VHH binders against Uncharacterized protein MJ0119. Designs and how they scored, part 8

Target 1, 224 residues: Uncharacterized protein MJ0119, of Methanocaldococcus jannaschii (q57583)
Amino acid sequence: MDSWNMKGSKMVDVNEITKYLPGFNCGACGYKRCDLFAEALLNKDVKLEDCPFLLRERFKENYEKLKEILKIKGKIKKEEKYIGVIDGYEADFLLKPLPNECSCRETLLIMDKKELKVGDYIRYRPLGCPIPHFAKIIDEYHGFYIIHVVGPSHRITGEKIEYKDVGIAIVVAFEGIVEGKVPEVGKTVKFIPKHCMMQKVHSGVVVQVEGKRVYIEGIDLKVF

## First folded at step 20 (VHH; from t33 with E100P)

Design v4
Fold by OpenDDE, fold request of step 22:
Structure v4 (fold): chain B 224 residues (1-224), chain A 123 residues (1-123)
Amino acid sequence: as target 1 above (224 residues)
Amino acid sequence: EVQLVESGGGLVQPGGSLRLSCAASGFTFSSYAMGWFRQAPGQEREFVALISRSGGYTDYSDSAKGRFTISRDNAKNTVYLQMNSLKPEDTGVYFCAAKPGTWYYSPKEYDYWGQGTQVTVSS
């Protein structure tokens, strides 16, 4: 019963915040829709200043109102402990997809000799993971493939997607948005990718930080 | 000097079609993801379409899906936007943009921009 009331309250809050946003749905803040940006504000994933329009004189009043609303409704994210479901380990943060993306970006090393192209769908098992994954190649860089994990939910369109089975792939990097404390560059971190089916704690080294966006390399499923 | 030059805009009736072109120069075109953005009067620039460096991956805004097609010819240093079933709401200045490496949806991630081409959909 309590989970439904919280969802309802959050929706009301999102709607209230959205009313004061520019409503352009322009994507300038990284979100395709202002309501998504509003949700991100409530989650403290973004700042009001990330909307360039709110800084304009025309929206000054809206900015001030939003600031007041967020002071009140800005859930003090209790230091939510991020605990892996399978391993019981504590992670430093949750890694969420980039705005408007279906999963975190994974960079794969694939040893299979099949010809792969950007746009292909692949079936693979990550090294150290017992679960086969399905993904779409979204880019290629110096022999590495950048992918989105596509869940069964993406199959809803009824299109028979042909997957190339590439066997075991090594995940070498993640890119996403940090939920929690943003780490420093060079730091070894433990994190849980939001799209991980097992919600397993991963480890790696932060090589780049841009706001809440991080690039993590040297991925390992082993944690100490 | 880096240049992106859009062309193909104009006045069309609702339901009409336009094909936009963006000619790139001054940088290694094949190393850049390309995107189309648009800006209506009094509005901010919004995402319309993107294409990966190889052209193997494309994506569109919800409003563009099913109507617009982005493509590129790396040999010609050109990116295209085929726009079908145009609506008055599609009116605006369309901009070509270039991003080194992997694409993003956010316009702030794009390094180079064209001057834009006007698209007007009106009866």
Scores: ipSAE 0.888, ipTM 0.957, lowest interface PAE 0.5, mean pLDDT 90
Fold by ESMFold2, fold request of step 22:
Structure v4 (fold): chain B 224 residues (1-224), chain A 123 residues (1-123)
Amino acid sequence: as target 1 above (224 residues)
Amino acid sequence: EVQLVESGGGLVQPGGSLRLSCAASGFTFSSYAMGWFRQAPGQEREFVALISRSGGYTDYSDSAKGRFTISRDNAKNTVYLQMNSLKPEDTGVYFCAAKPGTWYYSPKEYDYWGQGTQVTVSS
């Protein structure tokens, strides 16, 4: 069940607000342009009455219209936003693990000549991320390794798991379930993997979609 | 034509053992992940065990872990499920399933299915 398909979301755009502002760009409200004031109104950083020109009879109709727009009758609805905790950037969706899996799947390119087998536990640093990761190799394909990100379980459970340190690895792909609007194949997307402790926005290109399941390549762990 | 044929089911007493086999034909067996699923009367198909295409990764449902062992013989195009310490709750039809490429837990991801073999555990 996709929240975008069943929820009646209404977006109040900065441009819609700006249309009814006086447009003088005078700075009297504390913002040098009226579109900046409109953005601040949507963020609830200011009140409509902070624009002194809206209080004049000339703009009485504009003021009443803006009151209605900002206090939409019935409900104030806001599109769900997925904001990276560490980087503050907006993502298009969260990427959740496949059903019954402990993490999104990552596909790694590992250049360390060390012999690796499916079932091995590894420690790696993703190129572009300062945080070392621990993972279990769950499959391999033509020199790529598909993994689940795991925690350092030996510190939590006391189990004797020996992680092979493979150094830097390149994350080539992510696979998971979209929470949010499902993208089309070929679309460049920004997403937050749910297992990411930093809640960092990632980017890539969608190469496969099946229902809410997506496979994303061209991964950049640093957006922009 | 792709075909999966399960065998080895039957009636067994609680605490007993059975070994299921699934003979595969019509595809390159070593390129496929394999799984065992079961369906009790009035229930949906339930994941039991899976094995990666190489055999290097296996996993089990909580109810199967420690009692069941999945294995594959790529030379004989056969996947096995050794079931030990059987319980009445294990009663059901056991299905062999195949998917090209990597494994998944969800039965919806598997393309080919056998007709199933009945396992009945009763005292």
Scores: ipSAE 0.293, ipTM 0.691, lowest interface PAE 4.0, mean pLDDT 81
Fold by OpenDDE, look of step 21:
Structure v4 (fold): chain B 224 residues (1-224), chain A 123 residues (1-123)
Amino acid sequence: as target 1 above (224 residues)
Amino acid sequence: EVQLVESGGGLVQPGGSLRLSCAASGFTFSSYAMGWFRQAPGQEREFVALISRSGGYTDYSDSAKGRFTISRDNAKNTVYLQMNSLKPEDTGVYFCAAKPGTWYYSPKEYDYWGQGTQVTVSS
């Protein structure tokens, strides 16, 4: 859907431009990803001709289309600022759940394992978070537990869910979909998990990127 | 060589049942999440069911919920899909898929695929 700004001008976004780019993410233009190149195009930092592939006959139509798109003085959608509710810090992006999942995936280090099994429900308090959490263990690997935060939904559904209280758990990783600018691997980032009850800014290091899916490790709730 | 071989497909009447099996070889089965996907003619491959490495977590598409059951036997390197109360809409090729580590709903996340088994539900 073409988004119009309040002034009735067609807003050209990075995604629309990226659609017409080769999508090779080859780095030939100086950018590791075509979406980054698209952003640079919008910012007028680069030219279409800086992509060698766009100049090929195969991409001639794409080139012409992009030329038309970029002629439209579209206001770059002001990057939506993601601001933490509690701390007031600005995050780089919002982390959303993977498709069809109820929350971002958290990887937990749990000290009191109480014979935990995949499929169990747990009650825990993340280290550094004042709020108890309820989660379902969706997987276990090398002593780490991957969970979904499910909330106290049993209170609503009437389902008697037995939660194992495991005390304090350390969140060691997040996995989810980036809303906003997709970070590069190796970068330290600030993000807000969508399911975070406090909408608190988290920090970590991006260790994996697949499209908009990211895996972030070294989680810290202390953001300065 | 990695292999996933589906079996148990066939023709059934509406309301009937089938049990699909997928025999895995060439990789450490217990280290992989498994999934069932299906593809109807002219449609995209869609998620049906998944199971974690240990079998402790399962989930289903909305269409499959209450009718299908995914299970696995790691000793036999096999994943199963019990399909009950089959409907014509369930017709398609059913694929077994394997993902190292944690499961996903998205088919693109799976590394290995079987050739599929045809399931036809018709009166």
Scores: ipSAE 0.857, ipTM 0.942, lowest interface PAE 0.5, mean pLDDT 89
Fold by OpenDDE, look of step 20:
Structure v4 (fold): chain B 224 residues (1-224), chain A 123 residues (1-123)
Amino acid sequence: as target 1 above (224 residues)
Amino acid sequence: EVQLVESGGGLVQPGGSLRLSCAASGFTFSSYAMGWFRQAPGQEREFVALISRSGGYTDYSDSAKGRFTISRDNAKNTVYLQMNSLKPEDTGVYFCAAKPGTWYYSPKEYDYWGQGTQVTVSS
């Protein structure tokens, strides 16, 4: 159940928009899939005119229907400001976990010599962060580890999880869902990871965008 | 040509077991996360299980958890789904899917799909 339960008026869901799109998944609009484009439309990140096929006579009816559907979207919720709790800085957006995931995905560079495997639990302190983190390695790519922060909840539940302490790790990337305005690729952004215990503003460069899903690299906790 | 071919489906009684296999070809299997999805008649395709490239990470839908086990043999280019304690609600067409790189729960993120294998759980 995609939690986009915007409670109020006729919830135009992504599917409702997608059915009227060409369905070519051609990428001409900048999105690999029409459903991603639909999501962007709902977020007002793009315009119908950004799909070149919708402008064709063949899709004229669909275009008009989509216009109607998109008009019904009530009041542009006032751009919620995202303020870091500890730093007081304004972020461009909140980064939420991918659907059904417990945290944003972090990509780590780990310098520790311990052998690590996908599936391992680790304890680490992110470079620039004063707080130790507990995470599960969910994948490995070219020497980088992708992790979920699983938090200290195990300390509460009494679950005995063996963590490998890997010391200081460098967070090199975040992946998650944007709450707010979706940034463009190449943009330097400030964001707050939802799972960040400190709710600190992070900075980085957007290197990939698929709908509301973004991949951000060059992570820094310094925000100027 | 990329191919995913599911096998192992069939008719089984409630409480029974099946082992599904998905043989992959036409791509570097070890570079892909694999998933199992299922689709019941009139329903949307739903997530069942996923496995990372190395096999070190697995996860399951709530319905599958504790009953199903996903595994892979990269040397054989095959992903498996051991299904135990099958229930009538498990009935559907089961699809294997492949995603380059890291796994996702969303079927939309998977690039390659098999034709599916029918699983029917009925008394």
Scores: ipSAE 0.860, ipTM 0.941, lowest interface PAE 0.5, mean pLDDT 90
Fold by OpenDDE, fold request of step 22:
Structure v4 (fold): chain B 224 residues (1-224), chain A 123 residues (1-123)
Amino acid sequence: as target 1 above (224 residues)
Amino acid sequence: EVQLVESGGGLVQPGGSLRLSCAASGFTFSSYAMGWFRQAPGQEREFVALISRSGGYTDYSDSAKGRFTISRDNAKNTVYLQMNSLKPEDTGVYFCAAKPGTWYYSPKEYDYWGQGTQVTVSS
C-alpha cells in the first residue's frame, strides 16, 4: 500500500513544476519533454537555467515561482541568508569559531589600568554593545588581548571564577571560520559572529584569508 | 638551525608516570606557542596539549585532561609534559611542536616539529 502513495505525491510535484515550464517540449534543456525536465529538476542535479526560455523576460515570473518551489523541496540550496536578529540586516556570512574553540577569537583594546595577564577572566562591555560580556584572555600581543567569550555556563560549574571588570573595551578584530561565501582580502564585509548573544550584524575589513579562516579588522557594530 | 628535541619517553606500566621534555633551539622560544601531539600506530597524529607563549593559557585533549600537565620554562627554552596515570591507550610517539604567536589546536598551524619520543604503556 505504501509504494502507491509515494508515486502519487511525486507525480503531483512533477505536474506542479511542469505547469510553470514553457511547455514547448523543444529539447533545448536536454530533455524531450518539459515534464521530463520537471522530473529531472526534482530527482537529478539539473538546473533551471538549463532551460533557455525560462531566462527570458516573458517567463521571469515562472522562473521565480519555480525557484521558490524547488527551494521548498530542498532541491535548490536555500542560499542561507544570514539575518541579524536585532537589526534585521543581512550579513554576508556567519563567522564560526575555529575548530575546537568555544567562540570566535576577539582582539580587544582595553584602556583600563588594571594589570591583566594571559589566563585572566574579564568582564567588559564592548563599545556599541549594550550587554556586558565575560571572557578569558587566551593571548596578548603588542598591548592587545585575544579572548574567548565565555558563556554564563561557566558559572554553573560552581567554580567561583574571579572576573576583572575592565569597563568598556573596543573590539578591534575577529578571527573565525566563514559559513557562506569566503570574502576576498581587502573587502569590507558584514558578518554575524555565531557566539554573539544578540546575533547582531558586525562590519569590518578582511585582512587575511586562509581557506575558510578569516581575520577581520576595524570592527564596527554600526551597519549601513 | 631550528631544532626541537624530545626526551623522557620510555616503557612504563599502567598507572605510571613520565615527564617529557622538549628542548628548543634556533628560534626565539618565547615568541612561540608550544604544543604536544601524539601518534599511535596506524592512527593520525592527534592533539594532546598546548601552552601559550607566556604560559598563562593551557589546554588539553579530553583524554589528557586531569592526567597531563603542560608547562614551559622560557629561560631554558624548554616545554614539558607531565603525564600521570598513564594508560595503554596513551602509547605512541609524542611530538613537540612550535607555533609563532597564538596557539592553535590544528597540527597544520605549527611550523616546527621534533622527531618524537616513544611512550609505551604496557603491563
Scores: ipSAE 0.890, ipTM 0.957, lowest interface PAE 0.5, mean pLDDT 91

Design v4
Fold by ESMFold2, fold request of step 22:
Structure v4 (fold): chain B 224 residues (1-224), chain A 123 residues (1-123)
Amino acid sequence: as target 1 above (224 residues)
Amino acid sequence: EVQLVESGGGLVQPGGSLRLSCAASGFTFSSYAMGWFRQAPGQEREFVALISRSGGYTDYSDSAKGRFTISRDNAKNTVYLQMNSLKPEDTGVYFCAAKPGTWYYSPKEYDYWGQGTQVTVSS
């Protein structure tokens, strides 16, 4: 291993570990802050189990991620570049579906006054995208509709599914799992949704992060 | 204080039926997605059924589909799991779970859990 090298360090970052800790800064592990516990984990002075909250069901995914990270003694791959096919812009990360879901979740503002219900299938054109999308409404919240993009399954399966054509819809949020560097809440990010047929870079503001799951609002296809 | 209390578990023969209930209190029930999960000894909790806030979206694990029905009564703050055609492999502790907002499949997304009710299916 080169002792002095402008090549990037391959050591695991304390901040990377801290992101997956519960963040309560409660002192139950013997350290008054979670970042101090993270440093102690790197030094192998403590075990993951010394944080009792990592053993809770809510944090099981974080616990498993930390186990994997701590088995690697600072070896990481170079960050992958995510380049939009249509426009050639670079994104910060790829956004993939939540586990066992067929697409990233989109939250739609729908202009049509047509009565829509959770469980309905819709056809819409996202404002800013020339390609019609087919989706299933999986939930609703204060007049917004949360959907899975399902594709035109009637063309593939032969099953007759009634799609309600809602015309143009505004995609106001995305939710999914980050592939790449997990962003911080409040940051403007560029990303490519895995289900995007154009592989076009999107932008938005990160509103919520839980492990690798992110919720992004303020969606725009105009990227700088 | 948030409370989820399961009931309706018991011992049944294969092919039998049970109806599980989960009474909820301490939160605005109609704003929460609900799920049922089960756990056999030595195993992780596995998804069984989920229901959206409104009750308009439901889904089931492959093993439960066609046999189990989740429903909710927002006036009674109660979610139900009707379990028909029970098999020995359905044996386990069944947990009711709740989270604010939209539903998810992963048990890790659920903030509140009941203590569980035992379901035993034996021939």
Scores: ipSAE 0.259, ipTM 0.693, lowest interface PAE 4.6, mean pLDDT 82
Fold by ESMFold2, look of step 21:
Structure v4 (fold): chain B 224 residues (1-224), chain A 123 residues (1-123)
Amino acid sequence: as target 1 above (224 residues)
Amino acid sequence: EVQLVESGGGLVQPGGSLRLSCAASGFTFSSYAMGWFRQAPGQEREFVALISRSGGYTDYSDSAKGRFTISRDNAKNTVYLQMNSLKPEDTGVYFCAAKPGTWYYSPKEYDYWGQGTQVTVSS
């Protein structure tokens, strides 16, 4: 090996690894989403075999391809362009889920609180958004509900899902990881939640920052 | 001073059961989410189970789901892990962890850790 080649490396990013993962977002590997598992693989926090589906015959070719890819040193690539897909409006950053979580956390104000509890699945329409959303309540805090946005589930990997229809709910806050320039506390920001099906620009006020992790309140779903 | 003390580890035969306890002191237990993590020799700590502050939300690693049950007793400041159908792969040091506020899967999010209790499942 010569000294030039020892200093060189091929670029491997999360997207290339995620392409060959099963895509079930099942959490079997300790991460609720496969792109989170891909990032953990690059950081050498986990092994390929921690995904139990990669060892099955259906994914044998994916597993072998991933072994080849992961022998190459890689860096996590971050996307720099933050334009709303639906509205064409520019955002300050993309808001990604917290590590090992399937979506950014949203905090909801739900007017019909009767019979709601942590663990319930709900159907709601965010005030200001024409699209119904489906979510799981993961915690509650001073009369608000913290949720993960989920799609209407058709996969059978456990109990049947029944969604409680709570009508219109107000999205009070978002929490996630900034991809882009980390904002200052107290500033109004524009952002795109990665889990947003419409890729619509949202706005709000940054209340807390810890590294790249931010908590944003005063949410406005309609931004011009 | 925050303190988490695990107990209930030991040697057990494959297919057996074991109940871990984690006694907490030095903080308002009902305001903290709790988790169980485990570490095999030469490996990183891995998620096993979590429970929300109220106990109303629980989740498990795929290896634990269906076999392990996390629970908490906020009156006794104790979180439990009932481990059934144990396998040799479950061998490791089991840690109780605490985080103020909401739960997270990542061990990096937890502020307080116990010293761990050894679980050995003989083959």
Scores: ipSAE 0.017, ipTM 0.499, lowest interface PAE 7.9, mean pLDDT 79
Fold by ESMFold2, fold request of step 22:
Structure v4 (fold): chain B 224 residues (1-224), chain A 123 residues (1-123)
Amino acid sequence: as target 1 above (224 residues)
Amino acid sequence: EVQLVESGGGLVQPGGSLRLSCAASGFTFSSYAMGWFRQAPGQEREFVALISRSGGYTDYSDSAKGRFTISRDNAKNTVYLQMNSLKPEDTGVYFCAAKPGTWYYSPKEYDYWGQGTQVTVSS
């Protein structure tokens, strides 16, 4: 409303800031929605680092862009342990994508089976996670779908992709490269997938190991 | 006995085309992902193209994208590589590879390999 507060500077509004926030609406920063956090940033009531997800490697470019937009000068504390951002649990390792792949592989069992094919983009809610996920199907067999999570990067770029909404899906397996101590086959492990929007600790049983590559089944998104 | 037999290599001028074939036997072809890899002298084998079990997913190296096309005919147990706009940099031995289940980029993931077919693009 107050046009006199604009002294020839580029106008930055809530929508421009919100565009580069993670968009989880998780409440970890003290605000129930990310647009409320963006408003608080503009009002200088909070620091950018009060969103703990912006401090993770996955969101490093978002963080740097937001620093540029907000003209913030400061240092970032790099995480030295594998701690879940939301739940505070310690994981045994970080799970990275296979070489030349954009995210860890996940295997899904889709509850409401639609007509799906390899190459399709889907929107789904993982059973046990409140956050909708977006993925590309890269293979299938026997009613299971192997996918790459594509996440907020496509929303950030503005690319228009038509997602098939498949409702609830169960994540039955993860595959990726271990960062940390490589587990033995048969062990129950706790891990954080690098592409995970919430950086939440997952658990499962290692069924295959090849060097640092691991295949994990029996996935539990709620660690106990 | 599992066999992968490549054919279709040869000497070609820059800008020319070749179609490589790989005939497979001794396994259930439709259950295997297939790939093409190439090797120049003194180099490690490098990824060229891959195709999923069904043929529904394909991908290519940056150097092959837009010029090469991988396809498969599961009824004939054969995978193909159509190579267009060939360049001297494409010279090397081309290998067909097979792995049960899903595809991977790394040649270390593939269990069965052909003997290779030489492709030479003259200067």
Scores: ipSAE 0.194, ipTM 0.629, lowest interface PAE 5.5, mean pLDDT 81

